VH-VL binders against Uncharacterized protein mtre-1 (mtre-1). Designs and how they scored, part 17

Target 1, 142 residues: Uncharacterized protein mtre-1 (mtre-1), of Caenorhabditis elegans (q09347)
Amino acid sequence: YHQYRELKCSTPTNSIRGGPDRAECHLVLKAEELETGRPVPTGLGCWQEDHDGEEREYCDIVCPKSHTVFISYIDQGHRACFNFITYQVEKRNDEHVLWRSGKCLNSTVNYRIGCKFDDPFETQFKSDNEIFAHLRARARRV
Key: E = the ipSAE of ESMFold2; O = the ipSAE of OpenDDE; V2 = 0.75 times the mean of E and O plus 0.25 times the DockQ between their complexes.

## First folded at step 13 (VH-VL)

Design q6 (from c4 with heavy chain Y54W S104G; framework fv_umesolerbart; at its last look DockQ between E and O 0.06; V2 from the best seeds 0.00; counts 0 for: pae E 8.4 > 2, placed apart)
Fold by ESMFold2, look of step 13:
Structure q6 (fold): chain C 142 residues (1-142), chain A 123 residues (1-123), chain B 107 residues (1-107)
Amino acid sequence: as target 1 above (142 residues)
Amino acid sequence: EVQLVESGGDLVQPGGSLRLSCAASGFTFSDYEMNWVRQAPGKGLEWVSFISSWGSYIYYADSVKGRFTISRDNAKKSLYLQMTSLRAEDTAVYYCARESYDFGTDSYAFDIWGQGTLVTVSS
Amino acid sequence: EIVMTQSPATLSVSPGERATLSCRASQSVSSYLAWYQQKPGQAPRRLIYGASTRATGIPARFSGSGSGTEFTLTISSLQSEDFAIYYCQQYNNWPYTFGGGTKVEIK
């Protein structure tokens, strides 16, 4: 079973240069790779952590219990966003997150992501409202 | 000494083809993004095409999409522009330009230009 | 596509005087703007990048300012070698675009 995601990050000027403006990201939920998809509100499901003195922004890509997650394509991130250096998909328990750091935080970049599951995705979230509630709970903490 | 030297400009008929070359010396070519820029006689500058340091990202001006192909050979330190279906409006001096990228400043545009090579398209 | 508009098209200035050249972008380009000088029969030469940073080897009489959509190149105390055409260029995103140029000529 497959699900697809786009994580779309952009600065106010659509800069690819890692300038002074932070990019804001939103997730797009897709059941099929080439569909338009269903956008998640910008910033929802993303948060910051300090990792060994380096700021990182993590975004939940909503692929819980997926056995395989892969980035199939990256658009517009060619000199600011490097796998394992300024971004990576990381598994936390049964969840998958994508983090960005350094110049990648301030750069326009779009990720196309695939997720493979043993069970239908609907067994974990029955509606988009459940997905949004999950993502809001992550942002609110309390 | 850092240099870019274009070659291959010629007089061609409309509908014809031409390949431009740009030879780089004095720097590590594979570290730099490269561009083609053209200038019609008596006119301003027009960006034509971009290629990333290892060729993974390529962009074209709308006026040349589908007709021009940018490429590079990092082993030979050379940049190329294959032009086909040439039109009178493609008549210009063609420059290759090195795009600078510095992690500290991150914003320095085209720092090295070649001398240009003239392409004339007329019947 | 981001349209770059330069003004004036021609600027007549006496040697030793100050020249001010304007460049406007149709959308914000942040500070990703460069200025180039071009003399007849020659390739362009980069003067300013990042809107305000003078390139190495460029005389101190050249300065750039601005951000967003409005940019200025100033040449204080013009020298005989400064009579040329000046172009602005945005490199915020593709397609990169140049202004139409400002010819600085002797009054």
Scores: ipSAE 0.012, ipTM 0.643, lowest interface PAE 8.4, mean pLDDT 87
Fold by OpenDDE, look of step 13:
Structure q6 (fold): chain C 142 residues (1-142), chain A 123 residues (1-123), chain B 107 residues (1-107)
Amino acid sequence: as target 1 above (142 residues)
Amino acid sequence: EVQLVESGGDLVQPGGSLRLSCAASGFTFSDYEMNWVRQAPGKGLEWVSFISSWGSYIYYADSVKGRFTISRDNAKKSLYLQMTSLRAEDTAVYYCARESYDFGTDSYAFDIWGQGTLVTVSS
Amino acid sequence: EIVMTQSPATLSVSPGERATLSCRASQSVSSYLAWYQQKPGQAPRRLIYGASTRATGIPARFSGSGSGTEFTLTISSLQSEDFAIYYCQQYNNWPYTFGGGTKVEIK
C-alpha cells in the first residue's frame, strides 16, 4: 500500500535562493503521486525546534507506521534546499517528519513524498478531519 | 475539447434507486479527482461526493452517506453515482465536476462541469 | 461542517457599476476558497480559486480577495453578461461547502 504527500513551501517572492521571508508550508494528501490530492489546512502539522543551536522547522507528513518513505520530487535547480544539508526526512517513533533549516526555511520549495505501508492508510484515520486534529495537536504556531 | 456529460437522470418514486453516469472526454480522466454536486430546483449548490483519481479516497455529504455510492471506471473514462433509498429532498440537477490543482498557487477548484442531469423523486 | 455565508442575497447593480460580493466562513479556510458564476439553465463556471487567483479566460474585471474567514468577489465594472448568481466554496475541510449564493441583478 502506498500514499503520497506534497509539501509546498512558499515565500512572497518565490525565492529559491533564500530570502528575508520565512516560507509558509502546506501539506497535500494524495493516494497517487500525480493526482490532485486533498489539502491540509494551512499552518497545521509544523513546528519549530532548536537542533544544536540551529533552528529547524519540522512538518509531519502524515505517514504513520510507514516502513518506507522517500522523496520522489523536489523542484529542480533549487539553490537553498539540499538533502541532508538543509532538509531531511526522518523517522520519529512511528511517525515521519520532514525538517528544513538554514536558507531552505526562507525558500519556495515543493516536495513530493512517497510512503509505503503494510496496511491501508485508510484504516489509520476515519476522516480528514481526524487527520487535521492530529496535526493541530502537533502544530506549534508562532 | 475537455468535456463532461452526465446522464441517467429520471423520475423515480421515493425509496427507489437510480444510477447516474458522467462521461469524460478531452483529458486524461485518471489524473483527476471527480465530484458530484447537486442543485435542487431554485436552490443553491450542494456538494455530494468526492472520489480520488484511483478511488482510494471517497467522501460523502452526510445527507447522502449510506445511500449513495460514488465510483469510477478510468478505462471507460466514466464517473458514476449509485443512488438508493431516494428521498424527495434528493430532487436536483446533478453535476459532475472535475477538480483541478494549480501547483503554482497550491489551489483547487472545480474547473470543468457537466451540463447536469435532472433527478426527480416524487410519488 | 464549515458554514459559508454570502451577502447580500441579492445585489442590484447598474451596468458599468462596481459590484462587491461577500463570503464569510464560520471558521478559517485559509485561502482555499473558490468563486463560481452560474447563469440560468447553465452549469456553474469557475471564476476565482485560491481566494484570489483568476481562472483562465476570466475577464480582468473579476477579482477575489481575502483569507481566513472573510472573502470578497469584486466586479469592477459590471457588464450585461455578468448578471448571474455567484457562489463561494471552501475546500479546506470536509465536507466541501458552498455559500447560499448572491444574485446579481440589473438595477
Scores: ipSAE 0.018, ipTM 0.641, lowest interface PAE 6.9, mean pLDDT 92
ESMFold2 (binder alone), look of step 13: mean pLDDT 93; pTM 0.949

Design s02 (framework fv_umesolerbart)
Fold by ESMFold2-Fast, scan of step 13:
Structure s02 (fold): chain C 142 residues (1-142), chain A 122 residues (1-122), chain B 107 residues (1-107)
Amino acid sequence: as target 1 above (142 residues)
Amino acid sequence: EVQLVESGGDLVQPGGSLRLSCAASGFTFSDYEMNWVRQAPGKGLEWVSFISSYGSYIYYADSVKGRFTISRDNAKKSLYLQMTSLRAEDTAVYYCARDSYDFWSDYYFDYWGQGTLVTVSS
Amino acid sequence: EIVMTQSPATLSVSPGERATLSCRASQSVSSYLAWYQQKPGQAPRRLIYGASTRATGIPARFSGSGSGTEFTLTISSLQSEDFAIYYCQQYNNWPYTFGGGTKVEIK
C-alpha cells in the first residue's frame, strides 16, 4: 500500500538480519536527506523475515551525517534489537552499505539513538517501552 | 579485569567427542558476541565458530559444520563448544575470543583466553 | 571465502629500524581489518582494528593503514619486545579469515 524503497544487498538475505555477516547493500538516499544530517525513516517501513524459524520485524532509521542506517528488529523474546549499516556516500545518488550487527534493548533502560558522528542524536523517546511501541506500531502498519 | 578461561582440552581418539568450556569474568557476558578460534601446532589461526549475544545467530567454519556445536549460558557466564566425530586435523589449541563491545565500533577479537589444547590421536 | 595473504612470511629487522608488513584481501573488506600480535607460547594480543585504530595500550610506534584490499602494519622503530608473529584478520565477510602470519625476528 505505501511505496517505500527497497534495501538491496549483494549477499544472501540472512545478511540483512545482522550478525557478523558484512553485506554490500544499495540504498538510494535523496540529496536533501543527506544534507540535513538528521536521523530519518528511510520509507522502507518495517518488514518481516524468517531467521531459522525465528520471526523478526525490521525497521530502519538513517543517520545521514554518519553514513549509518540503524536497523531495528524485534526478536523472538519481543526485545527491540538494533543493527547498523555503514554506507559509503558517492557523488552519484546510489549508496553502498556495509552491514554490522548491534544490540538488543531491555525495557528498563532509556536508550539514546546515536548517529556515528561527533554529537550523537538524542532520542525523543523516554524509555525502551516507547521505542518498542514505536517499532511495533510501524511494523503493524507497514 | 576482563578474563576468559578455557577448559576441557584433552587427548581423544579419532571419532571421539569433547566439550570445551570458556568461563568469562570482568564484564557483562550477555552484551557480547563470542567466538572460538583454533591454532594447530606450528600453524596459523583459524576461526571456528560464532555465537550472538543470546544465541539466535550461530555460524561455523565449513571444516567443522555438522560436527561442532557452539552454545552459551548467559546466567553462568559461560561459552561452550561440543565437538563430535573428531579427526586428527582438529588437533589444535582452542581459544575463546570476545568481539569488541560497542556496536558503533568495529568488530574484532579484543580479548582472548589462554587456550586449551585438544589432541586427536590414537 | 575471502583469502588473506600476508607478506613477507619472515622479516628480520635490527632494533630501531622500520618494519613494514603487508596484508592483501582477495576481495574488498573495506576497513574491517584487524592486526594481532602473538608471542611464542601466548595467546594473540590485539593491536589494530578498523585498519588504522590502535587498541588501548598499544604503543604509538605501531600504525595501520589501507582500505579495500591492500593493508599495511608499520612498526616505526622496532624494539626487542616486538619479536612475534603478526596476523591480519578480516571481519567484513563470513567466514572470518586470517592471514598466514608474518614472523618478525629482531637481529
Scores: ipSAE 0.007, ipTM 0.520, lowest interface PAE 11.2, mean pLDDT 68

Design s03 (framework fv_umesolerbart)
Fold by ESMFold2-Fast, scan of step 13:
Structure s03 (fold): chain C 142 residues (1-142), chain A 121 residues (1-121), chain B 107 residues (1-107)
Amino acid sequence: as target 1 above (142 residues)
Amino acid sequence: EVQLVESGGDLVQPGGSLRLSCAASGFTFSDYEMNWVRQAPGKGLEWVSFISSYGSYIYYADSVKGRFTISRDNAKKSLYLQMTSLRAEDTAVYYCAREGYFGSDYYFDYWGQGTLVTVSS
Amino acid sequence: EIVMTQSPATLSVSPGERATLSCRASQSVSSYLAWYQQKPGQAPRRLIYGASTRATGIPARFSGSGSGTEFTLTISSLQSEDFAIYYCQQYNNWPYTFGGGTKVEIK
């Protein structure tokens, strides 16, 4: 997918969310690739939504040193409480390709660095927009 | 303890069909991408096909596109290669290989013993 | 397709000597390069991944180096069990491609 052509990664400031080899990766979309309904990462990629009058943040993209991207959602300022999914972003034929995705995990479950899979429920979707819309809906509900 | 065991290699006539199997044991099969790699007698290695852990992504070498079909059955811990329209140049030992995941590296960390396919009249 | 070229095709080295094998990619593969060893009548065996990381159980005499388009596999103090054909493989781009192999013969 063209949207992942500008993947930017940095070394983690705090490794509490990952192992010593973890790097934070942020998706940087080119202007020509922006689409309605797609997440728009900005730095940490945070955006806010109102839920019955309460604000929630859905924010950062975190990856191990190794092109696996985790989407972490921070809910109501509780930085230690997060839901995550796992994607594998690889460079194939000069393009960054999202070819694996994972399911959202409950915020009470710690994620496992280096663990990845193509979840059949997530991989049924035809586009990244559908996957991200599904993940946002699940994060808000759970 | 990780083992991959190929089977199904045989002598077949040009234009024929054959199905190869690879039985996995000693690891969680559904966590790993799998590949088929072949080697013609006295020649080097040639990548044939790739399948992701649940079959959502499949890739083929140009030499086999439209003739070979890779598939897997995670419940049976098995990988398959259905070959059709076989040609003399498909004569080779066929290996199944597991793609190990170590950070950003996806290399063939375990290989099966191989099964010989001979396409000859 | 990325073409992988190995040289020399055959290398004859005395036991205890150093062997240096080269692998060149037609375009950059970063560090996404693996080395495999194949002995006569056997399946290939993992050696190196990420251009320079030894796989578990591989003796320290095997070392890999390089990045981009030029890669080297070095076997220090060659042993009799090291006679084999060695293949490099890039896993940066589809399709995956292998080099033609270098046959290492102990004199």
Scores: ipSAE 0.000, ipTM 0.520, lowest interface PAE 15.0, mean pLDDT 67

Design s04 (framework fv_umesolerbart)
Fold by ESMFold2-Fast, scan of step 13:
Structure s04 (fold): chain C 142 residues (1-142), chain A 121 residues (1-121), chain B 107 residues (1-107)
Amino acid sequence: as target 1 above (142 residues)
Amino acid sequence: EVQLVESGGDLVQPGGSLRLSCAASGFTFSDYEMNWVRQAPGKGLEWVSFISSYGSYIYYADSVKGRFTISRDNAKKSLYLQMTSLRAEDTAVYYCARDLGYDSDYAFDIWGQGTLVTVSS
Amino acid sequence: EIVMTQSPATLSVSPGERATLSCRASQSVSSYLAWYQQKPGQAPRRLIYGASTRATGIPARFSGSGSGTEFTLTISSLQSEDFAIYYCQQYNNWPYTFGGGTKVEIK
């Protein structure tokens, strides 16, 4: 059974990279929490959805609408939890959503979701290049 | 032929710093994730650090967090390990190893010959 | 971290005998387990990946089995060149971890 999960967003007082206008959001997802889809009777929840033939688990993320949410790091995780391939944060109906798929569903990971006014474009661009490199490597072996 | 060659190992005093390099040849370096693995004299293998194909994901063993920094230069086909605050327990042969990260079953298929780091007074 | 335990620490066998090496994970690593062979003065060599898939060029006498937490490497008819130290490694979770090794030596 699914349990309600409350997302905590905070502004680090002593952060070198911080500021009074920045926030950091904390989320912990576990494989067992993905066993039950929506609807959850109250509040934030997770649900399963098909995306072009692949099952994904989507989970609500609460962060101020005026902020850009991005994944700052994964501290513990499964080998198959890679940005944009098996997980990503995206916007849907002006709200932030996290999804996971594939082998990443079978792991417990700790996410740090950064809420910033700045656009982390460079990080997203590097992620795209990594996807293409991985696909080329796999094509050679198949 | 696919090859990895480590260099930079040396004798260094406790508290010192050292930079290791790993040069790749015979394959498209940017298609692969890379790892550092070490082995103390007469002891077993210990994983040290991971870097994804373009450096977006980096992981460290707890024993080296805050002291070691892994990096790579895909244009130069090179992997690096910057070591600071070295301790006697860091004495080991350091290997670089090739990995295919994305949804891969392959583990470390190619290893370098190793470079010896000795931390001693 | 996931702790990998190999047994026995030392296995004394004669050429032609079957050698069975065990590797246990403290929690499930699915099938993301590899076996490596290391001879004195040499870098490790990958034998098995994905718990049971033999790497290219590895003789058929080497076989891997298991999933989850219990894994086995079997050498069906030990040859003189097989005397070495064998390590298991999980690559399912961060940090990646290796077993302590099993030394296969001449009886």
Scores: ipSAE 0.000, ipTM 0.520, lowest interface PAE 17.1, mean pLDDT 73

Design s05 (framework fv_umesolerbart)
Fold by ESMFold2-Fast, scan of step 13:
Structure s05 (fold): chain C 142 residues (1-142), chain A 122 residues (1-122), chain B 107 residues (1-107)
Amino acid sequence: as target 1 above (142 residues)
Amino acid sequence: EVQLVESGGDLVQPGGSLRLSCAASGFTFSDYEMNWVRQAPGKGLEWVSFISSYGSYIYYADSVKGRFTISRDNAKKSLYLQMTSLRAEDTAVYYCAREVYDSSGYDAFDIWGQGTLVTVSS
Amino acid sequence: EIVMTQSPATLSVSPGERATLSCRASQSVSSYLAWYQQKPGQAPRRLIYGASTRATGIPARFSGSGSGTEFTLTISSLQSEDFAIYYCQQYNNWPYTFGGGTKVEIK
């Protein structure tokens, strides 16, 4: 069962690459309300998946038990979505370690954070791209 | 294998219309933004159009606005460029190119098709 | 629109020599700059993105540097397969724009 919370942006911001037409939704959150997910090092939580014939490497994203990864549609052209997942690269022993890092939002905080959240929080099953659904499930440690 | 294959290039008279197609394989088409880029014979690269993963954002070069229409069909894994009111200046090899667009990413056009030639002359 | 200017238009070098190609933007494009290599009859091939990140499979002799408006592509020791036309591209603002290209040819 895939459960997720959606974040919808009421107003795009202009403080991004590409100017107004490429505006990304930004949430106004206090520091304590937003934490960066901890990536699992390569070899301890990474896997390769064939997605339409392309082999891609994915690594687990871990959030504290009190937090949940907010992954709405991470279509980078979708105006209503905020992307909480980025790829990170760390140089280790002259090798590059690739993993994904997501942002974790404190699930004990009410969804009434500024004007940037839709009310109510949705906790529902929703069919999504298999890769993102997979990462969402792993990030929650559920 | 990740591939983009263009088709539809032809010889067309000025004022005519033509539809280009780009077939994607080897990757999840709906995860990527797509672009059309053209190159006139012996000249440099010129960006033509952009379409986001689900078609919500579309942009055009000023030279083609009102004449060209970009579209995509994620179920068919295909990108299209409908060209109308063609001019001699539109003569070029047309490439489709895959892009990832995000605020954290620096990915540019990582996969290109081999191109399809459009010649506009009488 | 942001105008991308490449210099020189033609660079004549011998195999084994260092080549330095310049790309200037008419306004800041941050690090949203890519370099492509194109050989006759072929589609362009991405070399560098994010101004300085080498694409997968690109030899270490290719390196990119710069940010804002001034960018450089360096080929530290030219091989015979490196003689081609090189284009820079900004993808910070629409419309996306390419430089006019630098042709790297045998001296």
Scores: ipSAE 0.000, ipTM 0.516, lowest interface PAE 13.5, mean pLDDT 68

Design s06 (framework fv_umesolerbart)
Fold by ESMFold2-Fast, scan of step 13:
Structure s06 (fold): chain C 142 residues (1-142), chain A 122 residues (1-122), chain B 107 residues (1-107)
Amino acid sequence: as target 1 above (142 residues)
Amino acid sequence: EVQLVESGGDLVQPGGSLRLSCAASGFTFSDYEMNWVRQAPGKGLEWVSFISSYGSYIYYADSVKGRFTISRDNAKKSLYLQMTSLRAEDTAVYYCARDRYFDSEGYAFDIWGQGTLVTVSS
Amino acid sequence: EIVMTQSPATLSVSPGERATLSCRASQSVSSYLAWYQQKPGQAPRRLIYGASTRATGIPARFSGSGSGTEFTLTISSLQSEDFAIYYCQQYNNWPYTFGGGTKVEIK
């Protein structure tokens, strides 16, 4: 039972279609989906599923001030663990980007998923619970 | 409705500089990658430059590398091309074009502006 | 860079006839190939993307096929408004590259 949006990514072969060093994925959520009261995702993250021999990627990260979410893979592997998730704040072109990263034991697969924040107040939260609560509060509209 | 409008084309002397702008309307500009494409009079299309949604990834054609700089301002819904050290070979109509590079299907350039003419001549 | 070669350079056809345009890539571009139509004084218009997907609003008489290095655009029953220059474009590799164009003209 996964009800979240399909992640749209460049191909894993970075030299052909991806970014300079890694694939970059964009998840686009329409404003009407947030404003019309459609269910807001209760979890945040990305995952992969093998469905009849076809792997698909799903992501439920919501960026309240942007409909674009960044995800990057350091390796071309298709699976990653969320067991040791860390959040990092990175400045990019005068913007603060929140990255969510994970890795699996005995795997070279690493990935980062991020949202962009508009103001410095939003970057002061560091715990998973605070970041998730903040993102959900900002995504809800009435 | 959904549209791109270029401006800034002019007659410039060789070695000169010029800044082109592209104004977007009718869609969420920050959701899309953007490109500049040019076409010399009576010639075919030539890709010039790419910029990702937030400017993290930028690519240039070898013919303009080091002379042209692509940039964007998502708050103003605008794309820019700063051109320096202009040559006669840069004479062309310059188009901005919308891209969804990171979609798995890849949409190529679905929306184009009408172009702005740059003439580099003495 | 990947070189895109279109043939023929000029194709003379009458209304109602079938037109077939070819595009060859010097290296594989998978299915990341688009076709554009351009009329004098106008910006290009996207017809096909992903080698075979028709863009919204494009008439059914336009169809694209191929993958890898060999691609074709077919206009099954040419209408008077179809006389234009057609460009193929690969968007698989950096830099993006266009073909030289095929001019479809009357007679």
Scores: ipSAE 0.000, ipTM 0.522, lowest interface PAE 14.9, mean pLDDT 68

Design s07 (framework fv_umesolerbart)
Fold by ESMFold2-Fast, scan of step 13:
Structure s07 (fold): chain C 142 residues (1-142), chain A 122 residues (1-122), chain B 107 residues (1-107)
Amino acid sequence: as target 1 above (142 residues)
Amino acid sequence: EVQLVESGGDLVQPGGSLRLSCAASGFTFSDYEMNWVRQAPGKGLEWVSFISSYGSYIYYADSVKGRFTISRDNAKKSLYLQMTSLRAEDTAVYYCARESLWFGEDYAFDIWGQGTLVTVSS
Amino acid sequence: EIVMTQSPATLSVSPGERATLSCRASQSVSSYLAWYQQKPGQAPRRLIYGASTRATGIPARFSGSGSGTEFTLTISSLQSEDFAIYYCQQYNNWPYTFGGGTKVEIK
């Protein structure tokens, strides 16, 4: 846990819909926040780990079992730097957790990262390139 | 720009079958859950069926279980309701309605179609 | 299934007056409660979702409150265009269920 600033959601849910045991995990990233490495405004936590010389930012965005982590973004002018940020999805205790590595520079992207019910994001895509292609296609249609 | 348009409503004999369609435009159809809701003449709203964004979860009202089948084609941006063994009590205007189960953004039914009338009569 | 009960069945109010509509769930639906307005010959229009969040474009005179099993829709300074039938809907549990509706009649 190597961040001086912790982020956490403030709105818990009591619905049987999705069975979450935590607050809202909907996050929005602004281009400037992404480029400066600033913490995500809404989230459960974000920290950097050093694994055998590799540096990774782990943003603890945790979704109920029936939800998957979803990344949505608006790309104006094709200046997004997704190749500088690698997103990984892992399943932990029947939850989906997102972590990322790298940095994005010179981006005009506005991201939305959160949890989506019945989105087969994690089971549909096999690689970061496929994830980025999918997200870029979605951004151009909004 | 965001709209839903139903079609397929018709006059049908008891015991007959009919397929309703709902065409979506102005938004990414595969990002949303979809519902069918009906309303008999002079009566209130009755929820009929739900389908998740990729069809993994499907639910029906008890009154239509075993007779109606909800489906969707995300490539065609269309929602369907296949109705079989129709009864006089199925006479209603059928609406399709959009829903989001995005965590923390549950908006209920934010967009509705204009409705399509199904009349079951001899 | 969760039974939604609306009261009164009919409410008569004069223009400019306040209208309060009630909706009760047979078991807790948390805050997953929506209110819809329906005018004759039209599809329903969403007014409130999440029990208290006003939908975009809905006038400030409409407000929702409540949680769990007891919910209220309030229309302050009622206008003639507000003559309609109002439905509550729970979307916490499948099957989703609607109330029987409250008809608001302008005196």
Scores: ipSAE 0.043, ipTM 0.604, lowest interface PAE 5.3, mean pLDDT 71

Design s08 (framework fv_umesolerbart)
Fold by ESMFold2-Fast, scan of step 13:
Structure s08 (fold): chain C 142 residues (1-142), chain A 121 residues (1-121), chain B 107 residues (1-107)
Amino acid sequence: as target 1 above (142 residues)
Amino acid sequence: EVQLVESGGDLVQPGGSLRLSCAASGFTFSDYEMNWVRQAPGKGLEWVSFISSYGSYIYYADSVKGRFTISRDNAKKSLYLQMTSLRAEDTAVYYCAREYGDFYSDYFDYWGQGTLVTVSS
Amino acid sequence: EIVMTQSPATLSVSPGERATLSCRASQSVSSYLAWYQQKPGQAPRRLIYGASTRATGIPARFSGSGSGTEFTLTISSLQSEDFAIYYCQQYNNWPYTFGGGTKVEIK
């Protein structure tokens, strides 16, 4: 899934966790727009100029159509990173609700970037800006 | 299984320097964010510094900014805190803490035993 | 910076009684709040994260609740081993900040 390494940053974003401003960009893909029967990338992948062609961690099953893959690009100068996070996003009472997805993540990624992705949790947001703020915060975890 | 062991704590005079180390074992060190947290005698916990898994992001508490430097060596599975211009108020037990996060939650899931730094004449 | 305020500073509880500890943030931290237990001479121990999720191995008598700026740690049936100082911590913003702690002692 090398197409994710070609992610183009058009608008820098900043951390919502109160750190110094950082330039990053993001792409949100709905799982329903992805090809059926193919694994979805997940987890943090980074490369430096001397480590070309690094593999990304992948799930081995197709994400449900209700899921969204959030891809963050972070340029640190000495290396570039993509963070692949899978959420289920749904609208309830004019609020957006995010669910952690376990079905698109392999066991190695589950262990490294979080625990119990198969267990439900939810967070409510009133706007897309709040969703993006939450996802940007998560994108900085390695 | 997961262990963090601090060392380097000592008695130093005001204005002095000291380097703390934290040796990690039982997990893939390069996958985790690391923190230093201190506790003055009889007082509460105070966060000191944060470093990301490869050192790309580093943050400090205002009380130590410009005087302390956090660093890590992933090949040696070690975390460091270089302290300079030490003051009496820096007297504390210094803990190394691993930060583990999932999409919803972060916290310091493992702590070392601590190493005592005393700044006194 | 977010200021965390814990109350009461000291709580005396009879064995088997319910203990309720409060933690307040000066601004919303959503659910990005953790609780730690510290016994004399020991490093802090993880208890709860995400405001309400128990860490692995933590007894069911410990529970966390709350959202935004108001949080509670409850020990449903206090035992002698629960004598300790409890700290809340927000991890929503840098700098990370801890509450001043609540000392729980058995009457």
Scores: ipSAE 0.006, ipTM 0.513, lowest interface PAE 12.1, mean pLDDT 70

